VH-VL binders against NAD kinase (nadK). Designs and how they scored, part 67

Target 1, 268 residues: NAD kinase (nadK), of Syntrophomonas wolfei subsp. wolfei (q0aze0)
Amino acid sequence: MKIILVNNRFKENTEKKAQEIAGQLSALNVEVIIDNGLDEPYAGTVDFIMVLGGDGTMLRAARRYGQRAIPVLGVNMGTVGFLSNIEINELAEYLPLILREEYSLEARMMLEVAVFQQQSLLTRVFCLNELLLRSNSPRMLSFALEISGQKLEPYRGDGLIVSTTTGSTAYSLSAGGPIADPQLDAFIVTPVASHIINKRPLVVSPEREISLHLLEEREAIIGIDGQIKMDFGAENRVLIKRAPHPLLMVNLKAKPFFTSIDRSLQRQ

## First folded at step 19 (VH-VL)

Design VV1 (from SS4 with heavy chain K103R)
Fold by ESMFold2, last read:
Structure VV1 (fold): chain C 268 residues (1-268), chain A 123 residues (1-123), chain B 107 residues (1-107)
Amino acid sequence: as target 1 above (268 residues)
Amino acid sequence: EVQLVESGGGLVKPGGSLRLSCAASGFTFSNAWMSWVRQAPGKGLEWVGRIKSKIDAGTKNYAAPVQGRFTISRDDSKNTLYLQMNSLKTEDTAVYYCTTVPRYDKFLAFDIWGQGTLVTVSS
Amino acid sequence: DVQMTQSPSSLSASVGDRVTITCRASQGISRYLSWYQQRPGKAPNLLIYKASNLESGVPSRFSGSGSGTDFTLTISTLQPEDFATYYCQQTYERPWTFGQGTKVEIK
């Protein structure tokens, strides 16, 4: 069996713990690949991914590996989030279940984001939480939203968020979007500081395609999962759709979403 | 109320076949992992096999004595677990129980049990 | 296969007695150990999971302890409804095996 350990190299206890766990797994004849974010994603076949850290580390793992249909387990290193399942001090006790594949999987929808300059594809990225379009100046944006070719009335404001249901508790929530059950597949489209009265958040079928472009020349940014940023201008458009594969999250402990909402949000 | 009710037991000759059913109610059957356990008369408990939910690929595992002869299946639309028993032997004589195996928190302990159905393999 | 050995195979006790049953695994199984009660002519029911956790609805007079290879089930004050056969089970490694049982009889 071959496992990727994903950690954050800038947190000393996480890096040391990853080396310790790798040693324990190697002693059990398990091949271990460490991904601390410094090198390119491992391209070979693996059976399991273990994420040591908080939601941010999980977001990076999802972007790197989420389209490969590999089970991913979130292991909490101290801060309660929405994406971890077990605590680090429980990991040794749960290893028999992991190594024997005695676990259940939960699918989480991901976004496929394609950014164009005119007709040319600049980049394609997958994300777990959201795409943000926002102004990069004191000026508001004027932009067009199209949903499966249907043009909505122009937006004017600071920007727009297109999130998954998993992302509903992230930036979308702060911008006034609803908390969504992560078992649903949907887009949540949340305006950011809209100047246009009654531009409300939309919940959109995952089969739709969402397109965004600016209607006036302005400085804007596309943000991905709050971790990747790129410039976005009048010559660009972005196309958003459901990614071909969900993130496959491993559940070893029941984590009742609704009863944990306040605790998880407070600690973020 | 959570219940498991086995049926389909009876007398069968060696080499014969029998299909057991386990009707489930009071919980979301389609999410459950299910197991069969047997108990020969006057003897202890023996695990027979387990099937995961269809969502977890419906993975099936069997104890060695029944591998290749018994098949576990499920019909989520009918909330029913099945055990197809072929090439039966006298040592397969037992009460057969269906059980749930929690996916979370209980380290695979068998938490819900049916009343059992008796299978007698005799000439 | 992991062999589970219970001791004693049977015992006699009176209402009010403290009863201890042991279960030994042929290899380390961490805390992947559960205990079941089977009353005569009835199906088993789960008492203890993860070596020491009480299942919902199980009286607090039942307790479990141990890890690795040696485990105990204790009934602190035996009641009339506790006369039954008790089984341990490991779920560390397939096949998931049971102990041979311990019959608790009225003295």
Scores: ipSAE 0.712, ipTM 0.878, lowest interface PAE 1.5, mean pLDDT 91
Fold by ESMFold2, last read:
Structure VV1 (fold): chain C 268 residues (1-268), chain A 123 residues (1-123), chain B 107 residues (1-107)
Amino acid sequence: as target 1 above (268 residues)
Amino acid sequence: EVQLVESGGGLVKPGGSLRLSCAASGFTFSNAWMSWVRQAPGKGLEWVGRIKSKIDAGTKNYAAPVQGRFTISRDDSKNTLYLQMNSLKTEDTAVYYCTTVPRYDKFLAFDIWGQGTLVTVSS
Amino acid sequence: DVQMTQSPSSLSASVGDRVTITCRASQGISRYLSWYQQRPGKAPNLLIYKASNLESGVPSRFSGSGSGTDFTLTISTLQPEDFATYYCQQTYERPWTFGQGTKVEIK
């Protein structure tokens, strides 16, 4: 069996713990690849991904590996977020389940984001939480939203969030979007500081295509999961679709979403 | 009220076939992992096999004595687990229980049990 | 395969007695050990999971301990309804095997 161990390179304690866990796994004849974010994603065949850290580390793992249909387990190393399943001190006890594949999977929708300049593809990225379009100056944006070719009335404001249901508890929530059940597949489209009062958040079928472009020349950016940034101008368009593959999250412990929602939000 | 009710047991000659059913209620059957356990008269418990939920690929595993002869299946629309038993042998004589295997928290302990159905294989 | 052996095979006890039964695995199984009670003519029911965790609704007079290869089920104050056969089970690796059982009888 071969696993990727994803960790946060910015904390020495996390690196030491990752090495300890890699040693434990190697003693059980498990091949371990450590991904601390510095190198390109491992390209070879892998059976399992273990994320040591919080939601941010999971977001990076999802962007790197989410389209490969590999089971991913979140292991909490500090504060409990929305995307970890077990605590680090429980890992040794759960190893028999992991090694023998005696675990359950939960599919989490991802976004496919394609950014164009005119008609040429500039980049394609995948994300677990959201795409943000926002102003990069004091001036508000004027932009168009199209959903499966249907053009909505223009938006004016600071920007727009297109999130998954998993992302509904992230930036979308702060911008006034609803909390969504992560078991649903949907887009949540949430305006950011809209000057048009009747622009309410939209919940959209995952089968739709979402397109955004600016209606005036303005300095804007596209943000991906709060971790990737690129400039966005009047010559650009972004197309958002459901990604071909969901993130396959491993559940070893029940994490009841609704009864724990206040506790999880307090920790953000 | 969570419950499991087995049916379909009876007398069968060696080499014959029989299909057992297990009707489930009081929980979301489509999310559950299910198992069969048997108990020969006056004897202990023996694990027969397990089927995972469809979300978990419907993976099936069997104990060696029944591999190739027994098939576990499920119909989530009817909340029903099945055990198809072919090429039956006298040593398959037992009470057959259906059980749940928790996907979470309990290290695969078998937590919900039906009352069982008797299968007798004899000439 | 992991073999599970229970001791004793049977015992006689009175209401109020402390009862201890043991279960030994042929290899280390961490805490992947559960205990079941089967009353005469009834289906088994889960008592203990993860070697020591009490299943919901099970009386506190039942307790489990152990890890690795040696495990113990204890009934602190035996009640009339506790006369039954008790089984341990490992779930560390398939096939998931049971002990042969320990019958607790009225003295």
Scores: ipSAE 0.734, ipTM 0.885, lowest interface PAE 1.4, mean pLDDT 92
Fold by ESMFold2, look of step 19:
Structure VV1 (fold): chain C 268 residues (1-268), chain A 123 residues (1-123), chain B 107 residues (1-107)
Amino acid sequence: as target 1 above (268 residues)
Amino acid sequence: EVQLVESGGGLVKPGGSLRLSCAASGFTFSNAWMSWVRQAPGKGLEWVGRIKSKIDAGTKNYAAPVQGRFTISRDDSKNTLYLQMNSLKTEDTAVYYCTTVPRYDKFLAFDIWGQGTLVTVSS
Amino acid sequence: DVQMTQSPSSLSASVGDRVTITCRASQGISRYLSWYQQRPGKAPNLLIYKASNLESGVPSRFSGSGSGTDFTLTISTLQPEDFATYYCQQTYERPWTFGQGTKVEIK
């Protein structure tokens, strides 16, 4: 059996703990690949991914590995978030379930984001929480939103968030979007500081395609999961659709989403 | 009310076949992992096999004595678990129970049991 | 395969007695052990999971302890409905195996 351990190189205790766990697993004849962000994503076949850390580390793992249909387990190492399932001090006791594949999976929708310059594809990325379009200057943006070819009235404001239901508790929430059950598949489209009073958040079928482009020359950026930034201008368009594969999250313990909302939000 | 009700047991000659059914109610069957356990008359309990839910790939596992002869299946539209038993032997004589296996928190303990159905294999 | 050995195979007891049943695994199984009760002519029912956790609806006179290889089921004050056969089961490694059973009889 081969496992990737994903940790955050910039948090000292996660790197040390990853080495300890790797040693324990190697003693059990389990091959371990550590992904601390230093190297390119591991390209070979693996059976399982353990994410050691909080939601941010899970977001990186999802972008790197989420389209490969590999089970991913979130292991909390201090800050309780929305994407961990067990605590680090429980891991040893749960290893028999992991090693013998006696676990359940929960699918979480991801976004596929394609950025174009005119008609040419510049890049394609996947994300678990959201895409943000925002102004990169003191001036507001004027931009067009199309949903499956249907043009909405122009937007004017600081920007727009296109989120998964998993991302509904992240930036989308701060911008006034609803909390959504992460087991639903949907887009949540949340305006950021809209000048147009009637622009309410939208909940959109995951089968739709969402397109954004600027209507005036402005400097803007595209943000992905709050971790990747790309320049975005009048020459660009972005197309957003459901990613081909969901993130396959491992559940070893029941995690009651609704009873944990207040605790998780109080810590954010 | 959570309930499992087995049926399809009876008398069969060695080499014969039977199909057992387990009707489930009172819980979301399509999300459940299900197992069969048997008990020969006057003897202890023996695990027969387990089937996972569809989202978990519908994975099936069997105990060695029944491997290749028994097949577990499920019909989520009918909330029914099945055990197809072929090439039956006298040592397959037992009461057959269907059970649930919790996906979370219980370390695979068998928490819900039916009342069982008797299979007798004799000449 | 992991073999599960229960002791004793049977015992006689009176209402009000403290009853202790042991279960030993042939290898370490952490806390992947459950206990079941089977009354005569009835299906088994789960009493204890994860070695020590009481299943919902099970009376508090039942308790479990142990980890690794040695496990104990205790009935603190035996009641008339507790005369039954008790089984331990490991779920650490397939095939998931049961102990041979312990019959608790009326003295």
Scores: ipSAE 0.736, ipTM 0.884, lowest interface PAE 1.3, mean pLDDT 91

Design VV1 (from SS4 with heavy chain K103R)
Fold by ESMFold2, fold request of step 20:
Structure VV1 (fold): chain C 268 residues (1-268), chain A 123 residues (1-123), chain B 107 residues (1-107)
Amino acid sequence: as target 1 above (268 residues)
Amino acid sequence: EVQLVESGGGLVKPGGSLRLSCAASGFTFSNAWMSWVRQAPGKGLEWVGRIKSKIDAGTKNYAAPVQGRFTISRDDSKNTLYLQMNSLKTEDTAVYYCTTVPRYDKFLAFDIWGQGTLVTVSS
Amino acid sequence: DVQMTQSPSSLSASVGDRVTITCRASQGISRYLSWYQQRPGKAPNLLIYKASNLESGVPSRFSGSGSGTDFTLTISTLQPEDFATYYCQQTYERPWTFGQGTKVEIK
C-alpha cells in the first residue's frame, strides 16, 4: 500500500510528526510519500492520502489530488475545522480500518475553473471551497454573470464569490451567503459589497455553467480557495463548472455538521 | 423504533436453495452496512458475510465456508436485505440473524440485531 | 484468522455476585473487540464496543476492559435478567470472529 502524507511545513510540529507517522507506516510495510507543499504533486499511483493539519492543508491536498479519486482523510493536529475527521492521537487506533479499507467515503463537490484570455484557454484549476472575483484597486467592478447562457443584470461592487456547499462556511459566509449542508451539490453565488441592493446570494444547480467577465477595464484578481491568486482583466473570461470528480473524503467518525457549526467557525 | 425482522427460514434438503429476507425500519437503510450472522443449534455465533451501502460500492465479503454458495444482496427501495443460500449442506443448519455494522465510531461492532430465522437442512 | 477464546465456558453465580468473563485473541487486535449478551431464546444484544465503551441503554453494572490480546467483561452486581450467554467478537481483521461463548447461570 502507498500513502501520501500531506502537511504544512509552517505549522508547529507537523513536519516532525509526519516523519514519525511515516516511520510507523514503513514498519507496517507501507510506502509513504511526504508532501509538504515544496515539490510538485506526486504523480504515481497512490491508494490513500492523509492530511495532517487543518482546513487549509486539506484545501491544498484537494487541489493537488482531488481529481484522482483517491480517498483523503483529514487528521486534526489541534485546530478544529470543517474538514478533519479524526484526531492525531487516535490515528494509531484507526489505522487497522485504513489499511483494511473498512471505511466509508463522502463525496464533496469541487469546482472546475477555466480562465480565458479572449478565446484562448489560459489555465484550468480545481478548488474545494470557492472562486473569488474581486477588485484590485479602490474602484468597484462592473461585471457580467451568466448562468447557462442566461445573462443576469450587471453586477457592480467589490466582486463575487462562487463557492461549493463545502465553501459556504468560508469567504461566502462572510459576504452574506447561507450556510449550506456540504452533502448537497450546489453552487452558491454571493456578491461582495454590491452597490445593487437586490443582488442577493443565489443557490444554483450543479449542472449549470457559470461565466464571469468584466464590463469595464479594471484591475481585478481571481482567488482560488484563498490560496491561489491570478490577475483578471477586461480581456478575460472565467467559466466555472462542477469538477469531473468530487473529493473523496474518508469518514471514520461521524462528524455532526450542524451541532458543530458555532465551535468550528469560532476557531476560524 | 429501529427494527430488523428476518423471514424465509424453513426446512430444506441438502443441495437445495433458500432465500432469507431481512426487513429494516426506523433508520436510513440505504446508508447502512449490513451483515448476516448464524448460530447452529446449541452453538456459538459465526459471521457469514457483510454488504456495504451502495455509496460505498456495495462491497460484499463472505466467510470461507459460504463463499461461492451464498449471496448477500439488498434492495434499498424496499429497505430489505437478502441472503440467497445455494447448495445447502447439513452444517448450514442454524438460526440466521441480520445485523447492522456501523460505518462510524464503533470499530465495526454489530449494534442492531434481528430476531433470527431458523434454517434446517436435513434429509 | 484471529481466534477468540473465552473463559470460562460456563459459570454459576448468585444474584448480587461480581462476575468476570475473559476473552483472549490469538493476535493483537488493539481495541477492536465487542461484547454481546444473548438471553435464552433471544437475539444477541451489543453491550460493549471498542473494548470498554458501553452501548446506549446498557446498565452501568456492565463494564469492559483490555487491549491487545486480553479482554474482560465484568458484571459488578449480577441481576436475575443477566442469565445469558456472553460472546466476545473481534473486528480487527476479516473474517470477524466470535468467541465460543460463556454461559452464566443464576443459582
Scores: ipSAE 0.729, ipTM 0.883, lowest interface PAE 1.4, mean pLDDT 91
Fold by OpenDDE, last read:
Parts: structure tokens; C-alpha cells; sequence
Structure VV1 (fold): chain C 268 residues (1-268), chain A 123 residues (1-123), chain B 107 residues (1-107)
């Protein structure tokens, strides 16, 4: 068995833990690769991915490995989030289930985000939570939203979020988007500070395609999962689709989503 | 009410075949991992095999004594688990139980059991 | 295969007695140990999972302890309905195996 341990090099506690776990797994004759984000993603085949940290680390892992159909387990290290399944202190006890493949999987839809310069592809990224288009100035953006070739009325506001159902409890939620069942595949299109006070978010079929472009010569930013940022201008367009492969999340413990989110919201 | 009900047991000759059924009710069967356990008369419990849910690829695993002879399957539309038993031996004589195998939290403990169905293999 | 050995194979007790049953694994199985009760002519019922967790609906007089290779099931105050055969089971690795059983009989 070959396992990737994904951690955050900027968090020393996760690095140390990754090394410790790697040693333990090696002692069990498991090949281990540590990915702390410093290097390019491991290109070889692996059987399992453990994400050591919080939701942010999971998002990075998803972007790096989510298209490979590899089981991904979130191991929480003291943070509050929705993407981890077990705690770090539980890992030792659950390890037999992992090594013997006695775990359940949950498929989570990911986004395929393609950014173009005119007709040329600049970059393609897969992400678990959301694509954000936002203004890079105090001025509102004017941008066009198109869904499956249907051109909606021009948007004016600070920006727009296109999120998965997984991402519905992330930035989309803060922007007033609906809470979506992670077991449902859908796009959530949430306006960010629209000039229309009660501009409603859209729930869109995963079979559709979403495109965005600016209607004015303004400077904007594309954000992916709150971690990747790139400049976006009038000559650019972004196309959002359902990723061809979902992230396969490992479930070792039951996580009652709705009661958890309800509790979380009450604490805010 | 959560319930498992086995059926299909009976008398069969050595070398014969038999198909057992387990009807599930009161829970979401399609998400459940299921197992068969047998108990020879006056003896202890023996694990026969396990099948995962469709979402988990429906992976099947068997105990060595039944490997190659028994097949576990499921029909989620009918909430039914099956055990196809071929090339039966006298040693296969037992009460056969179907059980759930929780995939979460219980470290694979069998938390729900049927009443069992008796399979007798005799000349 | 992991071998599970229960002790004793049988015991006689009276209502109100404290009963202790042990189970030993041939190798370390962490807490992947469950206890079952089987009354005569009935299917087994789960009592304890993860070595020490009480299954829902099971009376609190039942308790489990242990980790690694040695495990114990305790009935603090034996009741009439507790006369049955008890089995331990390991699910640490396949094949999942049971102990040979402990029959608790009325004295």
C-alpha cells in the first residue's frame, strides 16, 4: 500500500505529525509520501490520501489529487470544519480499517474552472468548493452570467460565487447562499453584494455550464477555494463545469451534516 | 421497526445448491453493508462473508471454507440480500443469519441480526 | 487467522451474581472486539462494540473492557434473562472470527 500524507508546511505541528505518521506507516510496510505543498503533486500511483489539518488543507489536496479517483481521508488537527472525518488522536484506532479497505466512500462533486484569454486557454483548475469573481477595486463590477447559453441580465456588484454543494457552507454561505446537502450535485451561484438588494442565489443543475466575463474594462480577480488568485480582465472569460471526476471522500465516522451545520451557525 | 428476515433454508443433498434470501425493512438498505453468519447445530458462530453497498463498489469478501462455492449478492430495489450456495457439503449444515455491518462508528460490529434460516445438507 | 479464546467455556451462577467472561486474541486487535448474547433458540444480539461501548438498548449492568489481546465482559448483577451463551468477536482483520462461546447457566 502507498499513502500520501498531505499537510501544510506552514503549520509545524502538521509537519511533525506527518513525519511521525509516516514512520508508523513505514513500520507497517506502507510506502508513504509526504506532500506539504512545497513541491509539485506526486505523479505516481497511490492507494490512499490522508489529509492532516483542516478544510483548507483538504481543499488543496482535492485540487492536487481529486481527479485521480483516490480515497481521501480528512484528519482534523484541532480546527473547526466540515471536510474532516476523524480526529488525529483517532487515527491509530481507525488505521486497521484504512489498511484493510473497510471504509465507506462519499463522492463529492468538484468544479472544473477554465480561464481563457480570448480563445486561448490560460489555465484549468479543479476545485472542491468554489470559484469567486470579485472586483479588485472599490468599484462594482459589471459582468455577464451565462448558463447553458442562456444570457442572464447583467450583474452589477462586488462579485459572484459559483460553488459546489460542498462549498455551500464556505464563502457562499457568508454571501447569503443556501445551505445545500453535500450528497446533492449542483452548482450554487451566489451574488456578492449585488446592486440588487435581494438578488437571489441560483441552484443550477450539474449538467449545465456557467460562463462569466466582464462587461467593462475593469480589473477583477478570480479566486479558487480562497487559495488561488489570478487577475481577470475584460479580455478574459471563465467557464465553469462539473469536474469529470468527483472527490472520493472517506467516511469512517458518521457525520450528521444538518445538525452539525445548525449547531455551527448558532455559534456564529 | 428495523428487521431482517431470512428465508430459503431447507434440506439439500451434498453437492446441491440453495439460495437464501434476507429481506430488510425499517432502514435504508441500499446504504448498508451486509454479512452472513452461520452456526452449526450446537456450535459457535462463523462468519461467512460480507458485501458492501453499491456506493462502495459492492465489494464482496468470503471466509475460506466457502470461497468459490458461495456468492453474496443484493437487490437494493427489493431490499433483499442473497446467499447463493453451491457445491454444498455436510459441514455447511447450519442456521444462517444475515446481519448488518455498520460502516461507521462501531468498528464493524454486527448490530442487527435476522432470526436465521436452517440449512441441512444430508444424504 | 486471529484466534479468539473465551474463558470459561461455561459457568453456573445465580440471579444477583457478578459474572465475568474473558476473551483472548491470538494477536493484538486494538479495540476491534464485540460481545454478543445469544439466548436459546434465538439469534445473537450485540451487547458491546469497540471493546467497551454499550449498544443502544442494552442494560447498563453489562460492561466491556480491554484492549489489545485481553478483553472482559462483565455482568454486574445477573438477571434471569441473562442466562445465555455469550460470544466475543474480532473484526480487526478478515476473516472475522468469534470466540467459542461461554454458556452462563443457572445454578
Amino acid sequence: as target 1 above (268 residues)
Amino acid sequence: EVQLVESGGGLVKPGGSLRLSCAASGFTFSNAWMSWVRQAPGKGLEWVGRIKSKIDAGTKNYAAPVQGRFTISRDDSKNTLYLQMNSLKTEDTAVYYCTTVPRYDKFLAFDIWGQGTLVTVSS
Amino acid sequence: DVQMTQSPSSLSASVGDRVTITCRASQGISRYLSWYQQRPGKAPNLLIYKASNLESGVPSRFSGSGSGTDFTLTISTLQPEDFATYYCQQTYERPWTFGQGTKVEIK
Scores: ipSAE 0.895, ipTM 0.956, lowest interface PAE 0.5, mean pLDDT 95
Fold by OpenDDE, last read:
Structure VV1 (fold): chain C 268 residues (1-268), chain A 123 residues (1-123), chain B 107 residues (1-107)
Amino acid sequence: as target 1 above (268 residues)
Amino acid sequence: EVQLVESGGGLVKPGGSLRLSCAASGFTFSNAWMSWVRQAPGKGLEWVGRIKSKIDAGTKNYAAPVQGRFTISRDDSKNTLYLQMNSLKTEDTAVYYCTTVPRYDKFLAFDIWGQGTLVTVSS
Amino acid sequence: DVQMTQSPSSLSASVGDRVTITCRASQGISRYLSWYQQRPGKAPNLLIYKASNLESGVPSRFSGSGSGTDFTLTISTLQPEDFATYYCQQTYERPWTFGQGTKVEIK
């Protein structure tokens, strides 16, 4: 078995822990790779991904390795979030289940985000939470939203979020999107400060494709999972699809999603 | 009510075959990991094998004594677990139980058991 | 394979007695230890999981303790319905193995 540990490169304690865990795993004849902010994702094959940190680290790990259809375990290290399954202090106890592949998986739909300039592909990214298109100025955007070739009325607003159900509790939630069951596959299209008051979010079948492009010569940005940012202009188009592979999240413990959400919302 | 009901047990000659069924009700069978456990008359419990859920690739694992002879399968549409037993031996004589294997929180403890079905292998 | 050894193989006790059964693993199994009760002619029932957690519906007179290699099942006050055979099981690694059982008989 070969395990890659993905820790939070900005938190030294996670790095230290990764090293400790690596030592422990090595002592058990498990090959370990540590991704502590590698310039590029580890190119070699791995059998298991262990994420040490919070939701942000999970999102990064998902973008880096999620397309490989490898089990991914979130191990929380003192953060508040929804994407970790066990706590770091629990890892030792649950390790036998991991090493012996006695764990359950939960498939989480990911987005395939393709950004084009004319017909040329600029970048393709798989992400777990959302794609954000927003204005890079105080002015509203005017852009075209197409769903499965259906052209909606031109959108005017600060931006638009296309989120997975996993991402429904992230920025989409803050923008007024619905809370979605992570076990459900769907796109959530959430307006960000639309000129239309109370513009409703859309819940869209994962079988559909979503296309966005600006209708005016304005400066915009694309954000992915709140971590990646790129410029987006009138010459660009973004195509959003369901990723061909879901993120395979490891479930070692039961996580009462709705109870957790309810609690979280009450604290906000 | 959560329930497992085994069936298909009976008398069979050595070298023969038999298929056991386990009908599940009262819970989401398709999500459940399932195991077979057997108990020879007057003896202790012996794990036979386990099958994971479809979402977990339906992975099957067997105890060494039955490896290559027994096959576990499932039909989620029928909420039924199966144990195909081939090349039966006299030492396979036992009450066969189907059980659930919780995939969360219980460290794989078998929390639901059927009442068992008796398989007798005798010449 | 991990060998599970229970002690004693059998014991006699009276209603109201404190009963202790031990289970030893041939190697460390952390808390991957469960206890089952089997009444005559009946299927086993889960009593304890994760070495010390009571299964839902199990009376509080049952308790489990231990970690690593040595485990204990305790019945604080034996009841008439507790006369049965008890098994420990390890699920630390395959094949999952049971102890040979401990028969609790009426004195």
Scores: ipSAE 0.895, ipTM 0.956, lowest interface PAE 0.5, mean pLDDT 95

